# Ledger of designs, part 248: miniprotein binders against b1l550

Target 1, 279 residues: b1l550
Amino acid sequence: MRLPEELLERARDIHSEAPSHRIKLDRVGSFGLKVPVEFKGFLLLAEADVWVSLPEGRRGVDLSRQVEAIYELSNPPKDPFSLCREAAISLLEKLNYADSSGVSIRFDAPLQDGESLKYYGVEISSIASDEIINKIRVEILGMTACPCTAELIRAYKSSEIAATHTQRSLGILEVSTKAEHPDPDKLASIIERAMSSPLRTYTKRPDEGGLVIRSLSNARLAEDVVREMIHLFLEEFGHLPEDTHILAAVRSMESVHMHDIYAERSFSLDEIRKEISSH
Below, E stands for the ipSAE of ESMFold2; O stands for the ipSAE of OpenDDE; V2 stands for 0.75 times the mean of E and O plus 0.25 times the DockQ between their complexes.

## First folded at step 23 (miniprotein)

Design mr2 (at its last fold request DockQ between E and O 0.93; V2 from the best seeds 0.74)
Fold by OpenDDE base, look of step 23:
Structure mr2 (fold): chain B 279 residues (1-279), chain A 83 residues (1-83)
Amino acid sequence: as target 1 above (279 residues)
Amino acid sequence: SWKKVRIKFTFDPEEREEVYEFLKRLARELREKYGLTTLIYQEDGTIRIFVKGDPEAVDKFIEEVLKELEERGVKYTVEVVVI
């Protein structure tokens, strides 16, 4: 049953009314939208969040216009980077009262693994205020081997390749920059290279053995992984603006404990450069 | 009433980065001065400024931006679109 359109003309616009409390809100929008995106030749259904700021003198946001903005831009499907940026700009243009806007898009990114696929998690965001800030978060699973246990076993058995416990570890790189979004595949590669070994979707027996041996031969603490991620990031992305902010983190799902080990470092490029140059 | 304007600048590639930094600073100052919302970004080799607010304030913003560019002797083409 559709209400007569004539009733809409008689109804108060609740969103345009003055609020009971004159307080600005930073983000008001729709979260958990589903939008199609094209990524590396794949058509993916991504989750999207869209929002704008709300001034103190306005009760609510026109949510329908926000949703319309992103869906207009998502047909035909396009790359998620352009979609985020264009949608953020469009939101700021369409909603007169907003002084800032933002879009976030999340999906599992396909990554080729021989004849099979593995994946990493990605969240791509753009925020429009005075300038555009682009944010990307990449999460990918790898494997770590414990060097402490390895050292104990080596000392006990005098083995060249010491047995140790291994576990699945989640590596995280989050980058916020006024430049274009960093390449998520490169970020995923940095994380994988920082771990003891990558994970594989499909392994034959010799390949599995080799993967484990590689991990054992490259045993790393969670702390080592984060430091290596930072080092590799600086090598690949040191050209980004100095005010670029980075979060590097790892969550190791320890196989000998009921809990996880977590390590992180948050930094700007200018900060970390000064730190490294001082040593 | 609200006025919304997209400004698209095309500069010589050699001067574009320097001009961009200048325009960012200028846009910030003028936004504060006139109580406007502004967005500045680069796309397709052009510098784009979106400005919205009071119609008179928006017009003053555009006039001052163009004046400052002229005073600097920068060669550019400009497209102004009211949306």
Scores: ipSAE 0.754, ipTM 0.920, lowest interface PAE 0.6, mean pLDDT 92
Fold by ESMFold2, look of step 23:
Structure mr2 (fold): chain B 279 residues (1-279), chain A 83 residues (1-83)
Amino acid sequence: as target 1 above (279 residues)
Amino acid sequence: SWKKVRIKFTFDPEEREEVYEFLKRLARELREKYGLTTLIYQEDGTIRIFVKGDPEAVDKFIEEVLKELEERGVKYTVEVVVI
């Protein structure tokens, strides 16, 4: 059903009014949009949020114009990084009253795993104001092996058992920078290499045995996984602008507990270099 | 009552980063002075500026940016598109 356009002459334009309380808003937008993207040869259906700032003197935002901006750019599908950046710029251009805009895009990234596939989580964003700030968050599951239990079992009388509990751990790297988004595959690789072992979609018996032995040989506390992630990140991405901000974290789903263990560290490149050099 | 302009500057690659830092400071100063919204970024080896606001203020922004570049003696080419 479409209402008569003549009603526009009689109806107030609510969005263009001044609000009763003149308070600026930082983010007003449409969240949970479905957009097609092309990522490394895969056509994916991603989830996107779009927003702009709203000045104190404007009551509402033109939501349809926001949605239009990202959908115009998504046909034909393109890589999510270009879509994210271009949409953020387009929003700022199209919505006259906004002094900043932002776009986030979330998808599961396919990753080769032998003859099979696995995946990891990616969320990217671009915020346009006086400059563009690019943010990427990568989440991937790995395996950790507890060194504390391993040492206790080693010390157990009359035992030569090499054993400990292992569990899935979710590794997280989040990077905010004025440079281009870091490659998500490289971030995922850093996280996996910091773990005791990667997870596999499936294993045959000899491969499973090798994976477990590798994890035991590489036992790590959640705290040490975070430290290793930071070390590996600095090795590969230490060239980014000094004001680049990073969060490194692990949520370990401890197999012997009813709850998770969590460790995190956030820092700028400038900050962490000074910290390391002070020792 | 709004004017929106895209500006694309090409500088010698050797000078580009120094000029970019200069243009960032200048754009921030002029946006406050004239009540404008500006965005500056780099793309494809060029420096891009988007500016919007009151038409007279936008024109002054563009004039002052070009003036400062000429006074600085920086070689460049420029493309200005009103959108």
Scores: ipSAE 0.670, ipTM 0.904, lowest interface PAE 1.4, mean pLDDT 91
ESMFold2 (binder alone), look of step 23: mean pLDDT 87; pTM 0.859
ESMFold2, fold request of step 24: ipSAE 0.666, 0.628, 0.613; ipTM 0.905, 0.893, 0.887
ESMFold2 (binder alone), fold request of step 24: mean pLDDT 88, 88, 88; pTM 0.862, 0.865, 0.864
OpenDDE base, fold request of step 24: ipSAE 0.685, 0.685, 0.675; ipTM 0.901, 0.901, 0.899

Design mr3 (at its last read DockQ between E and O 0.93; V2 from the best seeds 0.75)
Fold by ESMFold2, last read:
Structure mr3 (fold): chain B 279 residues (1-279), chain A 83 residues (1-83)
Amino acid sequence: as target 1 above (279 residues)
Amino acid sequence: SFKKVRIKFTFDPEEREEVYEFLKRLARELREKYNLITLVYQEDGTIRIFVKGDPEAVDKFIEEVLKELEERGVKYTVEVEEI
């Protein structure tokens, strides 16, 4: 049912009124939109959030304008980084009362795995205010092997083949910067290289044996996975602005426990350089 | 009444980053002075400024930005688009 447009003449414009409580809001928008993107040759259906700031004197946001802004830019589909940045700028331009805007886009990124595919999670954001701040979070699963159990078993058997428990571990890198978003494939590669072994979509039995042996040979504490991620990140992205903020983390789904282990470090490039140069 | 303007500046590549930092500082000063909303960013080798607010204040903002660039002696081209 479509109502007569003439009603707009006599209905209150609720959104443009002042609110009862004059409180500024930081993020008001539409979350969970589905938008098409093109990433590395793949056409993907991504999930997007769009928002603007709302000044203390305005009751509501023109939500349909926000939704229109990102959909106008998503046809035809384009790379998610361009979409994210352009939509953030467009929102700030379109919504007169806003002093900031933002867009987040989430998708599963495909990754070649031998003759098959695997994937990793990506969330990117662009925030427009007096300048643009870009954020990216990458999450990928790998395999870790416990060095503590390996050492205990070595001491027990002394001359027997080493053994330990292995498990899936989720590696996380999150970067907030005034520069362009880092390449998500490079972030995923950093995380995988820090693990005891990558995960594979499938293996045949001889290859599976090799994968397990690799993981045992590269047994690594969750804490040291995080340290290695940071080391590799600095080698690849140490050139980013000094106030770039990074979070590096691992959540290990320990195969011998009912619970997970978690290790995390957040830092700015300025902070970590001073820390490293003091040792 | 409300005005929105996009400004596109092209500078010599060697000066671009220095001028970018200058324009960010200038825009922050002028937005406070004139109660405006501004965004300064880079795109395709150019520096972009978006400004919105009271029409008279927007016009003064543009005038002062151009004046400061002339006083700095930086070579540039400019395109101004009202949206």
Scores: ipSAE 0.686, ipTM 0.914, lowest interface PAE 1.3, mean pLDDT 91
Fold by OpenDDE base, look of step 23:
Structure mr3 (fold): chain B 279 residues (1-279), chain A 83 residues (1-83)
Amino acid sequence: as target 1 above (279 residues)
Amino acid sequence: SFKKVRIKFTFDPEEREEVYEFLKRLARELREKYNLITLVYQEDGTIRIFVKGDPEAVDKFIEEVLKELEERGVKYTVEVEEI
């Protein structure tokens, strides 16, 4: 059933009314939209959030216009970076009362693993205010081996390659910058290289053995992984603006404990450069 | 009364980055001065400014931006679109 459009002339525009409390809201929008995106030759169904600011004098946001804005730009499907940026701009242009807008797009990114595929999680965002801020978050699983247990076992059995417990570890890099979004594949690579070893979707027996040996020979604490991620990030992305903000984190699902080990560092490029130069 | 304008600038590639930083600073000053919403960004090798607010304020914003660019002696092409 569709109501007659003539009712719109008689109905109050609730969204344009003055609110009971004159308070500005930072973000009002639709979360959990599904939008198609093209990424590395794949057509993917991504989850999207869209929002704008709401001034103190307006009761509500025109949510239909927000949804329309992103879907207009999603057909035909395009890369998620352009979609985020263009949608954020479009929202700011379409919603007269908004002084800021934002878009976030989330999906599992395919990553080639021999003849198979593995994946990493990615969230791509753009926020439009006086400038555009681009944000990207990459999460990928790897494997860590504990150096402490390895050292104890080495001391006990006098083995060159000591056995140790291994676990899955989630590495996280989040970057916020006024530059273009960093390449998510490069971010994923940094995380994998910072761990004891990458994970594989499919392994033959020799490959599996080699993967485990690599982990044992490259045992790392969660703290080591985060520090290595930061180091590798600076090597690859040190050219980004100084006000670029980074979060590097690891969550290790410890195989000998019921709980996880977590480590993180938040920093700007300017801050971390000063820190490193002081040593 | 409300006005929205897209301004598209094409600059010499050698000067584009410097002009971009200048325009960001200028737009920030002018938005505060005239109580406007502005967005400065780059796309397809061009610098773009979106501005919205009071019609007279928007017009003053455009005039001042163009004046400042002229005073700097920067060569550019400009397209102005009201949306």
Scores: ipSAE 0.707, ipTM 0.904, lowest interface PAE 0.7, mean pLDDT 92
ESMFold2, look of step 23: ipSAE 0.684; ipTM 0.911
ESMFold2 (binder alone), look of step 23: mean pLDDT 89; pTM 0.886
ESMFold2, fold request of step 24: ipSAE 0.654, 0.686, 0.673; ipTM 0.905, 0.911, 0.909
ESMFold2 (binder alone), fold request of step 24: mean pLDDT 89, 89, 89; pTM 0.886, 0.889, 0.887
OpenDDE base, fold request of step 24: ipSAE 0.673, 0.673, 0.668; ipTM 0.900, 0.900, 0.899
ESMFold2, last read: ipSAE 0.683, 0.677; ipTM 0.912, 0.907
ESMFold2 (binder alone), last read: mean pLDDT 89, 89, 89; pTM 0.884, 0.888, 0.887
OpenDDE base, last read: ipSAE 0.666, 0.685, 0.671; ipTM 0.898, 0.904, 0.900

Design mr4 (at its last look DockQ between E and O 0.93; V2 from the best seeds 0.64)
Fold by OpenDDE base, look of step 23:
Structure mr4 (fold): chain B 279 residues (1-279), chain A 83 residues (1-83)
Amino acid sequence: as target 1 above (279 residues)
Amino acid sequence: SWKKVRIKFTFDPEEREEVYEFLKRLARELREKYNLITLVYQEDGTIRIFVKGDPEAVDKFIEEVLKELEERGVKYTVEVVEI
C-alpha cells in the first residue's frame, strides 16, 4: 500500500525540525547497502556505507536522498574507486546542510592464482570535507612458519631444513591519503611477499611441497612480517604525500596455541622516514 | 537561502599541481572567512571547487578566487555552474 503523496503536504517534515538537543553529529547514514561494482573485469556485488554530517539545528538526515545518490552512480556499474569518490562528492552536493560526507565500499577482490582464483578483502573509502581523503584497507591470508621452533628442532635433530609449526596469518594494510587510492593488488602483493609464503587455492603435490619448503626456509615472526610489510610499502609507495597514514598489521592464527598473535604499527610517511633516517 | 556552485578550472599541466595546492589553501581561508562549505578536488585533468552557503558569500568567494589567480598571472579557463 502506497500512501497518497498529498499527505506530504499535510505532514510535518520531521527531519528538518530542530532537535531537542542542539548537537552536531559526525556521521549519519545507511550502512550495509548492496551496490554493483566493476573490478578487474568482474562484476561484483559490494557492501556499501554512506553517510553525512548533521548540523546541530537539524533533527535528521534525508536518508532516501543518500541512497538515491549512490545508486544513481552505480548504474551502469563502475570501478569502486570512482564510485566511492564520486558518491562522496555527490552526497556533499545534494545534502545542503552537510559539511562532510563519506562512502565505504567492501568486497572480496579476485586475485589470479594460476588457473584458479584466490581473493583478498578490500574496503575502499572516501571522505569529503574541505578536501577528499581516500582510504583503502586490504586484508589477505598468507602462511607463516615459526623461526623459534625451527631453531629448536634444528638444534635437536641437526637437520638442514628444520620442521616447524606453520599457520595461517592475516596481513592488513590500511592507507589513508589525499592522493588517489593505492592499487589494492600491489598492497595485497606486499602482504604476501612479507609472509613466509602465499596461500594457494589449488596445489599439485610438487607445488604444495615447494610451498611448504619455501615457508620453512623463510620462517618469520609476526613482528618480522609487519616490519617487512612496512619496508616493502615504503619501496612501492614512498611517493605518496608525507601526511599519508598507514596501518600495517598481522594476525597469526598460531597452530600450537588456542590464541592468535597480533602485531601492528601505525605511522605517517613523515614519521617513519624520520625514524629510519635516525639509524 | 543556499547557493551551490561548482567551479571548473583548466590549467596548463605544468602549473596544475602548484595551482592545486594554492587553491586548497585559499579555499580553506575563504571558507573560514565567509562561513562556507568548500571542497577542492581534481577530476578529469581539471581542478574543481564546490562551494555552498549564503549567496552573497558564495559570490564573494568566487570573486576573490578569480582575483587571486589573476594576480598570480596564471593562465586558465574557468566554468562556473550553479547547481
Scores: ipSAE 0.396, ipTM 0.796, lowest interface PAE 1.4, mean pLDDT 91
Fold by ESMFold2, look of step 23:
Structure mr4 (fold): chain B 279 residues (1-279), chain A 83 residues (1-83)
Amino acid sequence: as target 1 above (279 residues)
Amino acid sequence: SWKKVRIKFTFDPEEREEVYEFLKRLARELREKYNLITLVYQEDGTIRIFVKGDPEAVDKFIEEVLKELEERGVKYTVEVVEI
């Protein structure tokens, strides 16, 4: 059913009115859109949020224009970083009353794992105002091995038993910068290398044994996983602007506990360099 | 009423980062002065400025940006597109 077009001349334009309470809103938009993206040869269905600021004098946002902005740029599919950035700029251009705009895009990134695949989580954002701020969050699972239990078991048998508990741990790197988004594969690699061992989609028994031995040889506290992530991040991305902000974290699903362990550090590049150089 | 303009500047690569920081500072000053919304960013080796607001204020913004670049003595090319 389609209503007569002439009603547009008679109906109030609710969105263009002033609101009863003149309060600016930071993010007003459409969340949970499905958009196609091309990432490293894969065509993926990503989830996107789009928004703009809404000044105190305007009651509502032209939501169809927001949705139009990202969908017209998503056909044909393109890399998610370009889509994210271009859509944020387009939103600011299309919505006259907005002084800022933003786009976030979430997807599972495929990662080669021998002759198979594994994946990690990616969420990127671009926020346009007086300049563009780019954010990326990467989450990937790895294996951690507890060094405390390993030492207790070694002491018990004086090296007759080499054992400890191992578990999945979720590593997180989140970066906010004025530069281009860091490569998500490099962020994922940093997280995996900080762990005791990477996870594999499958292994045969000799390879599985090697993986476990590697993890034991690389036993790490959750705290030290975070510290190693920061060290490796600085080696790879220390050239980013000094006001770049990073969060490094790990949530370890400890196999011997009913609960998880969590460790986190957030910092700017300027801040962490001063901290390290003072030791 | 609204006027919206895209400006694209090409500078010598050696000077681009210094000019970029200058244009960001200038745009922030002028947006306050003329009550405009501005965005300054880099793309494909060029510096881009998007500006929107009152038509007369937008025209003054563009005029003043070009004047400051000339006074700075920087070589550039420019494309101005109203959208």
Scores: ipSAE 0.693, ipTM 0.914, lowest interface PAE 1.2, mean pLDDT 91
ESMFold2 (binder alone), look of step 23: mean pLDDT 89; pTM 0.880

Design mr5 (at its last look DockQ between E and O 0.95; V2 from the best seeds 0.00; counts 0 for: pae O 1.6 > 1.5)
Fold by OpenDDE base, look of step 23:
Structure mr5 (fold): chain B 279 residues (1-279), chain A 83 residues (1-83)
Amino acid sequence: as target 1 above (279 residues)
Amino acid sequence: SWKKVRIKFTFDPEEREEVYEFLKRLAKELREKYNLITLVYQEDGTIRIFVKGDPEAVDKFIEEVLKELEERGVKYTVEVVVI
């Protein structure tokens, strides 16, 4: 049942009222929307968050207008980078009272793995204020082998390739920049190359054995992985603006412990360049 | 009352990046001066400025931006759209 539109003339606009407490809010919006996106030839159903700022003199946000803005831009489906950017701008333009807006889109990105598919997690965001800030977060699983246990076993039993415990590790790269969103596949590749080995969706026995041997030959601490991620990132993306902010992290699901090992570094490109040049 | 304007600039590609950085700084200064909301961004090889606020303040913003560009001797084409 739809209420008569005439009732809108009689009803007070609750959203435009003065709040009981005059406090600005940073983000007000709809979270967990589902929007179609086109990504590398795939049509994907992504999760989206949309928001704007709310000034101290306004009680609420026009949430319906926010939802309309993102869906207008989602038909026909487009790439998530353009969708985020365009939607953030549209929100800022449509909601007069907002001084900032933002959009985040999350999905599992397909990644070719031989004749099969693997995936990585991606969150693409754009925030519009005085400028547009583009953010991308990539998460992909890899494998790490422990160098400490390997060294102990090598000392105990002389072997060219020492046995050690291996585990799945989640690598994370988060980039915030005034430039265009970095290529998520390149970010995923950096993470995988920083690990002892990548994971595979499908392996034959010889391939599986080779994968494990590779891991053992490239045994790395969680700390090593993060440092390698940073190094590889600088090689690939060193051309980004100096104020670009990066989070590089790894969470290792240690196979011999009940808990995970975590390591991270947060930095700007300017900061890390100065640090490296000082050595 | 609110006025919203989108300004689209086309510059020589050789000067575009320098002008872009200049416009970002200028817009930031002017938004504070006139209590405006501004967004400076690039799209399709053009520089765009979105500005909203008090109608008189928006007009002053546009005038000052154009004046500063003229004083710098920058060649450009401009499209101003009220939205």
Scores: ipSAE 0.339, ipTM 0.762, lowest interface PAE 1.6, mean pLDDT 91
Fold by ESMFold2, look of step 23:
Structure mr5 (fold): chain B 279 residues (1-279), chain A 83 residues (1-83)
Amino acid sequence: as target 1 above (279 residues)
Amino acid sequence: SWKKVRIKFTFDPEEREEVYEFLKRLAKELREKYNLITLVYQEDGTIRIFVKGDPEAVDKFIEEVLKELEERGVKYTVEVVVI
């Protein structure tokens, strides 16, 4: 049933009223929208959130305008970074009362893995206010091999056995910058290269054996992985603006424990350069 | 009672980054002065400014931005679209 539009003359416009409590809200929007995106030749169904600020004098947001802003831009499907940025700008343009807007887009990014595919998690956002701030979070699983157990086994067997426990570890890089979003494939590569070994979708037995041997020869603590991620990030992305903020983290699902290990470091580019140059 | 304007500037590539930082600072100053909402960003080798607010204040914003660019002697082209 569609109601007659002339009822708009008789109904209160609830959204444009002043609220009973005049408190500004930072993010009011529509979360969990499904939007198509094109990422490196793949057509993916991504999840998106859209929002604007709401001033203290306005009771509600025009939700239909928010949803229209991103869907108008999503057909035909285009790369998620352009969609994210353009939608954030469009929201600020369409919602007169808003002094800021934002869009986030989440998807699983496919990666070539030999003759097969694997994937990693991506969340991007663009926030428009006086300028555009772009954020990207990449999460990918790798393998870590514990150096502590390896050393204990070496000491016990006098180098007769090269062994330790291995586990999946989730590597995380999050970047907030005024520049364009870093390429998520490069961020994923940094995380994988920092691990003891990447995970593969498929290997034949000789290749699987080699992967395990590589991990043993490249045993790393979660702390080592975080430090290596930072080192590799600086080599590849040290050109970004000095106020770019990074979070590097690892959550290791330790195979010998009932709980996970977590290590993390956040920094700005100018902060970490000063720290490194002091050693 | 609202005016919304998109401004598109094209500068020589060698000057673009310096002018971009200048326009970001200028927009912040004028936003406060005239109680406006502004966004400054780059796209396709151009510098874009979106401004919204009271029509008279928006017009003054545009006039002052153009005046400052002329006073700096920066060569540019401009497109102004009211939306």
Scores: ipSAE 0.639, ipTM 0.896, lowest interface PAE 1.5, mean pLDDT 91
ESMFold2 (binder alone), look of step 23: mean pLDDT 88; pTM 0.873

Design mr6 (at its last fold request DockQ between E and O 0.91; V2 from the best seeds 0.00; counts 0 for: pae E 1.51 > 1.5)
Fold by ESMFold2, look of step 23:
Structure mr6 (fold): chain B 279 residues (1-279), chain A 83 residues (1-83)
Amino acid sequence: as target 1 above (279 residues)
Amino acid sequence: SFKKVRIKFTFDPEEREEVYEFLKRLARELREKYGLTTLIYQEDGTIRIFVKGDPEAVDKFIEEVLKELEERGVKYTVEVEEI
């Protein structure tokens, strides 16, 4: 049902009023939108957030314009990186009172796993103000094997038992840069290579044995994984702008404990290079 | 009540990155001077500037950007679209 448009002449425009408390807001928007995207030949239903800044003198944001901005650009479906960037620019153009805008898009990315598929989590964003800042967060599960327990078992009565506890660990790389978004597959690969072993969708018995042996041969603390992620990241993406900011983290669901272990390092490229060169 | 303008500059490829850095600094200085909102980025081999705000301030921004480019002596073409 469409209401009569002549009501617009009589109704107050609540959103354009001044608020009772004149406080600027950094992000006001529509969160949890469902948007189609095309990624590596897949049509995915992604979750998107859109927002703009709101000055102290304006009571509310035009939410329908925000939703229109991203949906107009999502048909036909396009790659999520283009959609994200274009929508952020469109928001800033459409909403006169905003001095910044942002878009985030989240989806599960398919990843080849032998003859099967697995997935990893991706969240991208683009923030437009005086320039565009692009951010990408990748999360993927891997396996870690505890080196402390492995050493204890090795030393136990000169034991024939080669064992340690293994667990799922969630690796995280988050990159904020003025350059284009880094390739999410490369970020996921860095995380997996930093783990004791990748996880598989399934294995057959001989392959499973090999996976376990590999993890035992590549035992790593959560701290080791974070350091290796940083090393591999610098090797692959050290060419990004110097003010690029990175967060590398691992949350390990330790199989012998009731709680998780967490390790994290954030840095800019210029910061980490100075740190490494000081040794 | 606002004026909104898209500006598209085409420069020789060899000069584009140097000019981009110059325009970034200039746009940032002028946005603060005139109380404007600006966005500068590159797309399809061109440099794009979006500016919005008070109509006279927007006009002054555009005038000063073009003046500085002329004084710099760079060859360029420009398209200005009011939206």
Scores: ipSAE 0.652, ipTM 0.902, lowest interface PAE 1.4, mean pLDDT 90
Fold by OpenDDE base, look of step 23:
Structure mr6 (fold): chain B 279 residues (1-279), chain A 83 residues (1-83)
Amino acid sequence: as target 1 above (279 residues)
Amino acid sequence: SFKKVRIKFTFDPEEREEVYEFLKRLARELREKYGLTTLIYQEDGTIRIFVKGDPEAVDKFIEEVLKELEERGVKYTVEVEEI
């Protein structure tokens, strides 16, 4: 049942009213929308957040207009990078009272693993405020082997390859830049290469054995993983603007403890270059 | 009254980056001066500026941008669209 449209003439526009407290809000929008995107030949259903700023003199945001903006751009489905950027611009253009806008799109990205698929988590964002800031967050699981336990076992039983405990570790790279979004597959690759070994969707016995041996031969602390991620990132993406901001992190689900080990570094490209050049 | 304008600039590729940095600074100055909302970005080899606010202020913004570009002797084509 639809209410008569004539009621709109008699009803107050609640959103345009002055608020009881004149306070600007940074983000007001719809979170948890589902939008189709095309990514690497896959049609995926992604989760999306859309928002704009709200000035101090306006009570509410036109939420329906926000939702319309992203769905107009999502049909036909397009790549999530373009969708984020275009939607952010569209929101800023459509909502007169907004001085900034933003869009975030989240999905599991497919990654080829032999004849099978593995995946990584990705969140792609664009914020329109004076300029466009593009943000991407990649999360992928890998495996770490503990070098400390390995050293103890080596000292106890002389072996070229010492046994040690292994665990799944979640690597995280978050990049915020005024340049185009970095390639998420490259970011995922950096994370995997920074760990003791990648994970596989399935393994045969020889492959599994080889994977474990590789991990043992490349034992790394959580701290080592983060430092390696940063090093590899600089090699691949050092051409990005100096004001580009990066978060590199790892969460290791330690197999001998009830808790996780976490390490991170937040930095700008300018900052980290100065740090490295000082050594 | 409220006005929204899209400006699309085409510059020589050799000058585009320098001009872009200049326009970013200029846009920042002018939006503060006139109380405008602006967005500047590059797309398809063009520099684009979106500006919205008071109609008179928007017009002044456009005029000053064009004036400054002329004073620099930069060759460009421009498309202005009111939306």
Scores: ipSAE 0.769, ipTM 0.926, lowest interface PAE 0.6, mean pLDDT 93
ESMFold2 (binder alone), look of step 23: mean pLDDT 88; pTM 0.868
ESMFold2, fold request of step 24: ipSAE 0.652, 0.638, 0.642; ipTM 0.901, 0.899, 0.895
ESMFold2 (binder alone), fold request of step 24: mean pLDDT 89, 88, 88; pTM 0.875, 0.871, 0.874
OpenDDE base, fold request of step 24: ipSAE 0.703, 0.702, 0.698; ipTM 0.907, 0.907, 0.907

